# Designs tried in a protein design chat: VH-VL binders against Protein ImuA (imuA). Part 3

Target 1, 244 residues: Protein ImuA (imuA), of Caulobacter vibrioides (b8h429)
Amino acid sequence: MEAGTRTPTPVLSFGEPSIDGCFPGGGLPLGGWHEVTGAGLEDETGAAPAAFVTQLIRGLTDRKGGAVVWVARRADLFAPGLLGLGFPAARLIQVRARDEAETLSLLEDALSTQGVAAAVAEAEAPDLTAGRRLQLACEKRGGFGVVLHRRPYGGRAGGKPRLVSGSASFSRWRIAPAPSGPPPDDIGLGPPRWRVELERCRGGRPGGWILQAQEAGHGPHPFRLVSQLADHDVAAAEAGRRFG

## First folded at step 12 (VH-VL)

Design u1 (from q3 with light chain H36Y)
Fold by OpenDDE, fold request of step 16:
Structure u1 (fold): chain C 244 residues (1-244), chain A 122 residues (1-122), chain B 111 residues (1-111)
Amino acid sequence: as target 1 above (244 residues)
Amino acid sequence: EVQLVQSGAEVKKPGESLKISCKGSGYSFTRYWIGWVRQMPGKGLEWMGIIYPGDSDTRYSPSFQGQVTISADKSISTAYLQWSSLKASDTAMYYCAREAYDFWQGYYFDSWGQGTLVTVSS
Amino acid sequence: QSVLTQPPSVSGAPGQRVTISCTGSSSNIGSGYDVYWYQQLPGTAPKLLIYGNSNRPSGVPDRFSGSKSGTSASLAITGLQSEDEADYYCQSYDSSLSGYVFGGGTKLTVL
């Protein structure tokens, strides 16, 4: 999987050994694409996972210039709240896609385009062929891509996205909202928190955490670790999803 | 060692077609983008476009879109720049260059061909 | 006219320090895109001198340094040598043009 890059596999560190240690390279691989999905109703709404991805990308864009391309069929996730996370709105290119095929095609194109720091696509379920194409697209320029899984409107509540088993993605995440902590200044709501599960990591191991958004300028990393989930908690959650 | 070897100098008349070549060696040709850069006599560098030989994905500068055609033959590790109808204003040195990449440092041209001088005159 | 602005010429004596500026805009350098520098000796192809604003490729001496601030970048050459006489070009990416852009080039003369 040699890419036309000088460095083998750049990574984005979370600044937390418990998270970074799950990855063979000591952080999230940047020369590839990743999958993010929501838990329960978030599979459709995508609010929590989208916010997580936004925060992740903010961490990246704080260190790297370039545009962020966001491909979606729906225009329901770019609320002021997402921008409130410190996402560089001026660097965001929103692209509206007509269907799933176009969504993935646009993502591939974005990943291959110079001047793009990251590319995100809201998609239902890329098949094996699409996954391979995304991988190839990433290999062109060592691009960083995220597929945010969203089920179509009208789907069953709590439905599972038809994820491709053994996908070519470097990692798969499941994101749920978590109760926020108190704000530092005791005014308003605290920064958002997520229940974050790393379900799959190529060459690595799974894990689970409660993460909080780190405010821009308050540290080098986009997330703060609130707590680590026990392995049995992660397993229980998976079991619940299988039977729910 | 990475090398880009370009075809020899060309002397053409206006209206003629031309195709110049850039052969890469010393690296995986299909894994790196190849760009073309124009330098008119006594002038600066101008990015024309770029191609990924692996699948022939091609991107052009807006200034050169429709003016030239960039292509590649990965079987012989060669990229091409061609004109259907040359103009006197096409007189210039043309360089091919390999685009290198580092995620944090971006994209840059780390290897250059020796250049192909194209002279178009009546 | 080049998107990135460079002085047409600079000069210095051997051993001196010279700087070459590269001025962009909010659509390129100001947008956070990195700056690259190339050296072109007389009658030769350009050679990569600086990448990622301040990094030197192997073989480039440490007397060459690059920096970036705001909408501008700068190439500094310390301990100027006769072999440094060349044209220097800055390069970046411009979002409005959707492509790579070069400066107009600076001719460095060693006196």
Scores: ipSAE 0.797, ipTM 0.894, lowest interface PAE 0.7, mean pLDDT 91
Fold by ESMFold2, fold request of step 16:
Structure u1 (fold): chain C 244 residues (1-244), chain A 122 residues (1-122), chain B 111 residues (1-111)
Amino acid sequence: as target 1 above (244 residues)
Amino acid sequence: EVQLVQSGAEVKKPGESLKISCKGSGYSFTRYWIGWVRQMPGKGLEWMGIIYPGDSDTRYSPSFQGQVTISADKSISTAYLQWSSLKASDTAMYYCAREAYDFWQGYYFDSWGQGTLVTVSS
Amino acid sequence: QSVLTQPPSVSGAPGQRVTISCTGSSSNIGSGYDVYWYQQLPGTAPKLLIYGNSNRPSGVPDRFSGSKSGTSASLAITGLQSEDEADYYCQSYDSSLSGYVFGGGTKLTVL
């Protein structure tokens, strides 16, 4: 018997070559932490990116036991999204933090704690030191972490966040809402959709898609591909122009 | 090959201190948690606590918090279990065990030391 | 007593099938935490027998099998052999105790 065999970094496949192929391991790396940011007005409200993160975490927790820890500085609707999907309350741990430093410290502690399957923190941005600590915490337990970048309600509008040079996270995503899909039987709301941009992943390439939530039991993957956005590398490099 | 080698049996009197050891080899000692498990005579297994030798992060079962000290010296790949004042009720077999990790299958003890018998009698 | 409840003993004749139960609660198995089984032969340290509810490490024969349902888990042994005479422990994680918990153990006697 080989005790403690080192396997390749585990991944969560999206089930779509155009997405999975962006990652050197053929899927979203697990055992580390990722960054998610809202596009436009979502950098303050955070509803679309929080729903995206909730759907992603459900894809993990459908087969992995343990608590989901959600750290925020104020009472918000992000954690209730998991409860609204029927996520059992006993698995959800909501933690209120006083400030940014405590938010990141609580995330670090959750990621290194036995019995935590995934941890999310609503934070502005970890600096270099905090990012390295998050990486080490994930390595101790091999857990899954998300920093959901979010400006406080009523905070200063405008200004441009600037990330510290380099990256300690495995990937960075930018999320906006997209028009929902057609409802089944033309009644009620259709499944939620997102405009999803992978801005950066370690050792891989960026990409963009429209993704739709995949209902539990309708496949092993949390999302269904609706469409692929224009090839960012080719279009961005050749055209060199974006409208603001 | 992963090996955990524990220190030899101990015979002590109540009130004495004791520190027993668990030396790990055949793997990266600082990257795996080491747990301690008690087995009193004729009884089952009881988890006492766990340590991550890389940074000395130590977690205790509520039943053992304040009763023992778990520590490690990463320079010699050794974990320790220590009592400041032994009681007769501390008479037991003590095992160290390495925690294995698999993202989907969780955390479990995949390698065990041979055990250290501690006897505390007047 | 133990957070995870096991029968204190079970017995069977050679070749028979036996089953060892492990009953938990909503703070452990009922919250989706996995179950692990350890075999302790007389006079020896425990050895991992089943991990992740149902997986066998290398060297464990396929006549040992594990399962989990609801708040309970089960270890089954088919084709019982004299070498199977041992103590068997289930283990899980308990969120209310913030730590690992073992069952009280089951002594298997081969008649």
Scores: ipSAE 0.474, ipTM 0.758, lowest interface PAE 2.8, mean pLDDT 83
Fold by ESMFold2, fold request of step 16:
Structure u1 (fold): chain C 244 residues (1-244), chain A 122 residues (1-122), chain B 111 residues (1-111)
Amino acid sequence: as target 1 above (244 residues)
Amino acid sequence: EVQLVQSGAEVKKPGESLKISCKGSGYSFTRYWIGWVRQMPGKGLEWMGIIYPGDSDTRYSPSFQGQVTISADKSISTAYLQWSSLKASDTAMYYCAREAYDFWQGYYFDSWGQGTLVTVSS
Amino acid sequence: QSVLTQPPSVSGAPGQRVTISCTGSSSNIGSGYDVYWYQQLPGTAPKLLIYGNSNRPSGVPDRFSGSKSGTSASLAITGLQSEDEADYYCQSYDSSLSGYVFGGGTKLTVL
């Protein structure tokens, strides 16, 4: 018996029914946090998942002001690469954290701060308590967050990634590079492409696609659909590992 | 409908303490920030600070940091503005306002209290 | 002086159009932060008039409109009516202050 009404969770449409239809709200839920990991060799330190996340948050920052906070334990984010994707470096705040706990704490702080449009942390999977804190921070200020799964110093002794059941995140994605697209007007290099797998989304269903970067200023959507992957091509084997 | 009802006008002497209130109704009180805004006689609006009643996270304008205390009692859906020692220069109208948020349209004060006139005179 | 600069007063005849400017800097409007407008009728609390630069809440007539360009924003009022006589404030977020800022206010007189 609550007084008043709550605004429904806002969404970012990909502009493509095969993607948007995976989500019960008809698009990527905003005002919360998401998980992204690399596939195969990209899982540990690859650049493709970071570039995908950069392109995703550019879709938000093209429409709203504010800083993008990027937290990592290693200083491996390359600002010229972000500029090449059309993301202005002047809005980027890079923060180096000492350890995993500080990484997640800095992400939580950024998501609670007005003037921050989006925040990214390169971290291992947060435990359930940390994930709940991230979601509460997003709800308090309406922030958009991403945990980019990384193991900055290789694997821990004897360790797999932590298996968790139940997560405060809205979705989990697995990203690998794909061959670049045709160059604009047949001149130069084509735009970057990714093999994109939606491994899990809250209340929805998984899917897989080849997506291409949408050029800045060419519409409200950060990606263009190149092709949809068949069901057997998605990362069904990843469902038993669980993150977040 | 959303309503913010403030406590009545106050007449005080310099050096006295004061706590004025703002009661919210018609919405989930703990899920929205509440801001306080001062308007000195014949002057414009000045943002003083905000509070999130759900966890008491409180932020102050630099001009008001250390000058006032903002608090809330979520059990009775009420926010407060306090002075420990009033000055004559604190004579002003004080408004509370609810901060609305839309992911695309930003942060704005969509509902305002009627105001509380505070007069501080020797 | 205020972080956002507004003219102290403007005037217009009934039925006319006026505009009220709101000039900021690179730490607020110039960083892409949105602009919001409030109307304060004499002796009353402020009322939200424009949010997200150009959107009108329910109950605000379409003769009120807002825009933003560069480091500045503008409120336009057409078809002036005597009840429009009020003070008007712009508001934004300032990254250097980590908080909200209001303009100094503009008194609109309807002649």
Scores: ipSAE 0.453, ipTM 0.741, lowest interface PAE 2.5, mean pLDDT 83

Design u1 (from q3 with light chain H36Y)
Fold by OpenDDE, look of step 12:
Structure u1 (fold): chain C 244 residues (1-244), chain A 122 residues (1-122), chain B 111 residues (1-111)
Amino acid sequence: as target 1 above (244 residues)
Amino acid sequence: EVQLVQSGAEVKKPGESLKISCKGSGYSFTRYWIGWVRQMPGKGLEWMGIIYPGDSDTRYSPSFQGQVTISADKSISTAYLQWSSLKASDTAMYYCAREAYDFWQGYYFDSWGQGTLVTVSS
Amino acid sequence: QSVLTQPPSVSGAPGQRVTISCTGSSSNIGSGYDVYWYQQLPGTAPKLLIYGNSNRPSGVPDRFSGSKSGTSASLAITGLQSEDEADYYCQSYDSSLSGYVFGGGTKLTVL
């Protein structure tokens, strides 16, 4: 393997030292793929995780042109919700896959395709081989990929998605909804908030936060930090997963 | 230094097959896409297609799909452009070029071969 | 016809400033795809001049500058020199064609 001087992988900064500091490069690596999963019931609906991913991608698309490819077995993306977040819907290419294998294949293809700013696939869990393939696909063009873990069709509530330990992903996130704050000048619900847990980061460290969606044009970053989760809360969650 | 060296000029007749080459050096050949660009006499540049030598993933311009075949031999760091049956209209300069990529800056050709002149005449 | 539109020719005297326009559409430059510029000296292969709208590779003089706005891009050359006489091509990506697109090229003559 010729150690070619790999130019440092570009990163997406969150603009928050507490988050960016979890990554060795000072932000989310963009030349690779990442895993996002929902907490609890969100594993089924995937609404909160999907919204988080959408917001993340918006941060990219605000700065980078090109299409966003979204691969799923079900065409159940709530387009109005995405638009509400300021996602450029006109740049979204939805691709329907027949099964998980095709989903991952299509994701690989998207990652290798010119003009794609980001690629997302809804899948149960890529195995090590699939993860390696995704990594290779990202390496072709320095692509940004997200595997959004979803359980298709009401699979048994009890089966903890065996997050394949040792996946080739750069990071793994667990996303839950969080209560929104009141808007400063309006009656109603403010921008969406998420409980965000960085469970794994290659060469980095885990962390947890409450993040709020940053509106388009209100800053260079897609999220605003509301609060940092206590380390004990993150550790407890990890421990619960080990024994569950 | 990154270099792309192309095969020499070709003079062919219509109906003949042709395969021209582009050899890369000074970089990891399997980690960069190699594109082919046509320039007809006195005309502009036309992208034909591109190949990733690492796994031979190949993409074509719609205008050139089925008209040419792009391939690579990574063992000798060489990309190829070939015709099964040449036409007079294939008379042109052909360039190979390395695709560079930056996530924020996009895709572009940062290194070019010297070109191969192909002349097809009866 | 080239997907990106350039003037066929521009001219200037030594020391002058010249600009070359590159006009695209909503499927390429207008979609947020970056513009790249190449210089082709007579009888030579193209050389990368500008990448990412306004960035210069190493070895390219600061006399060359690029910009992009809307569906168009522009290459500016200040302090025009005799060695700048060449063909200049803009390049981008087009989503409708799923591929690279070039301008028709502009012949720059130094008077």
Scores: ipSAE 0.718, ipTM 0.868, lowest interface PAE 0.9, mean pLDDT 90
Fold by ESMFold2, fold request of step 16:
Structure u1 (fold): chain C 244 residues (1-244), chain A 122 residues (1-122), chain B 111 residues (1-111)
Amino acid sequence: as target 1 above (244 residues)
Amino acid sequence: EVQLVQSGAEVKKPGESLKISCKGSGYSFTRYWIGWVRQMPGKGLEWMGIIYPGDSDTRYSPSFQGQVTISADKSISTAYLQWSSLKASDTAMYYCAREAYDFWQGYYFDSWGQGTLVTVSS
Amino acid sequence: QSVLTQPPSVSGAPGQRVTISCTGSSSNIGSGYDVYWYQQLPGTAPKLLIYGNSNRPSGVPDRFSGSKSGTSASLAITGLQSEDEADYYCQSYDSSLSGYVFGGGTKLTVL
């Protein structure tokens, strides 16, 4: 075999046809960037989307070396919480940014840096120009990026995020907590669950599911499918959050 | 066939400037990083830095930051390593190498130039 | 000082097996970064021998194999031949140095 031959775009399979089938490549495209938002008041539900992203990235870091860079304007996500989802703390680099422009610039820099396996930035939404720069950075180094849509505390308020037709992201997700799964011994809290909506993906179709965290070493996929949603029942989302 | 052809050996005096070249062929020059590696006489390999010719994004090893300049001219598929003022300690073999990429297996040098011997004396 | 530690030399008779170690730290191999091996025959440029810890490029014989465990990696050569006499370098990425690092090299002598 010839080293350095470009291969088809790699994907992360969810292990479920109803999810993987939404993507033309049969799984979540890697080597690009994605958008994740929280349902409801996006600033108040930031923990569930962040946990979802953390679990998603664990699916990569179990198989790929390198650092995970997490850029935010507020330090409200702590390493112990990331360790509770099986995320290796030694590989996490948390970076504090001053404003939205610096947040996106730091994300771009991280995605174009060797030794970075994945990068996340907590930002409102990149405009089309910024999104194209993020994609170019991913293409240069094959990185995996996530913009986690949040209004950092102390930032501007009042407007909905600007979502522009023709975004350069590969996909956009909307995340809410769901009631936790059954505990293994019927005592305590079960694994975390999310109400997950794929709002858009490049060349594919949207979908909705309840997903549960898969523990490290209990399978090749970061999530287990609990159910597929047709109408995204709001009553199921009111049960609150469970971790551990 | 991927090939990297370097400029010929150089004999220089301390304080002189020097620019050596590495011409790539057989692939899309602007879509691959090119690295430079020093090998001092009788010693091992040392990574000096790397450039992406498509946009001239350049990264240096801390040991070489400020000591050399890495550049590229994509119109002629050529990368360069240059010194503004050579020292006797710059006497070494210098290799260029193309960086290959595999998403799961990372970044590595899959094609190397033949080397350019730089001798700085007296 | 080399960030990745290799023995300065190893030797073996034709047909034997030799192993070359590459010991790193938590800032490189221990952080999950892959290990790559290069062979440098006398008077020549280095050549890629192993990538991604254990993969062989086209043209590299099956008697060369690589592995990684913890903070260390190993290159094994079985069926040793006189043409294997060369210097061998491991390479990885180091997060503290923000760049590639090579081992100090191992001279393999075929007795």
Scores: ipSAE 0.470, ipTM 0.744, lowest interface PAE 2.8, mean pLDDT 83
Fold by OpenDDE, fold request of step 16:
Structure u1 (fold): chain C 244 residues (1-244), chain A 122 residues (1-122), chain B 111 residues (1-111)
Amino acid sequence: as target 1 above (244 residues)
Amino acid sequence: EVQLVQSGAEVKKPGESLKISCKGSGYSFTRYWIGWVRQMPGKGLEWMGIIYPGDSDTRYSPSFQGQVTISADKSISTAYLQWSSLKASDTAMYYCAREAYDFWQGYYFDSWGQGTLVTVSS
Amino acid sequence: QSVLTQPPSVSGAPGQRVTISCTGSSSNIGSGYDVYWYQQLPGTAPKLLIYGNSNRPSGVPDRFSGSKSGTSASLAITGLQSEDEADYYCQSYDSSLSGYVFGGGTKLTVL
């Protein structure tokens, strides 16, 4: 799991012990790839999980230079709302892929390319082989990758969520939208909030939280903790996924 | 100790082929990229390309794409730079260098070979 | 012409402070890519001097320091010594060229 680095495995801290403590290294491992999925309809639309990933990467790019490569078959996620999170649009390289295989191939390439701070790919369901290839790609340069799971167009709404298991990823997240808090100026909507579930963490433990986007320049971390989900809430969500 | 040892100086004529080598030792050769850098006489450094010996993934500078071939033999921890047909303008010092990496500090060449002088003259 | 611009030469007397500039653009240093510096003594291979804008590898004296701001970087040498006479190169990454780029090099002469 060691890349060609001379320093300990780098991590991105959330600045919250309840989150960072879920990871063996005290934060999100940066020399590897991670999975992000949407809850319910978000598996197809991808709006909430994409926003979450964008915010996460913003936190990273605030501290690290370089390009962000975003591989997708669709061009429907980079709306003003995402840019409003403070994502460095000038550093974003959007790459269109023709199919799933090309998507993953492009992600592998990006992870191995100089000058890339992070790489994201919207994919359906990478198999174990693909997952291993992504891991190897990350090991080449200690790259940070995110696979954003999205269902293809025309998928069944409300169907049984895809169970993503057995991957070689460092972590797997499930993201749902959450009601926003009050805006700072009492006009409109506050910063976006997410129901965030860490479903799997290699060598770590799962967890669940309500997180709010931290505005750019207002702190070193991309998220603010609103509340921690109770174990029964996480269990209920899992049950819903199993029987829904 | 990390070491990169390059092959000896070469004197060639235009049109001849050439393959120079860079042997790494003191580290896991398959887990670090090896770059090639050209320095023409009295001139600056020019990045030519880079190879990952683990799987031979190779990236070239646009200026050198198609002009040279970079390869590696991981079984003997050696990287290569080769020309199919040398030109007088290829006269230069050629360095191999190991690319080090830190996530927050980026990529840099922390170890260099001693250089291989290539002279191409009629 | 090099993508990164350096002065062709700088000079200083022993004990003085000298600075070498490295000017890039929005596609390299200005895009947030880090800058690295190499020292090349006469007749020798380059040696890493500064990495990640301002970090010194082991064995490099603290007389050498690096900084970066905007589209430019700078190498400062304090307490100039005769052994510092060498060529100095800055290096970064350029997104438009999809590759590493070097400065043209600066010859430092110790008077």
Scores: ipSAE 0.794, ipTM 0.892, lowest interface PAE 0.7, mean pLDDT 91

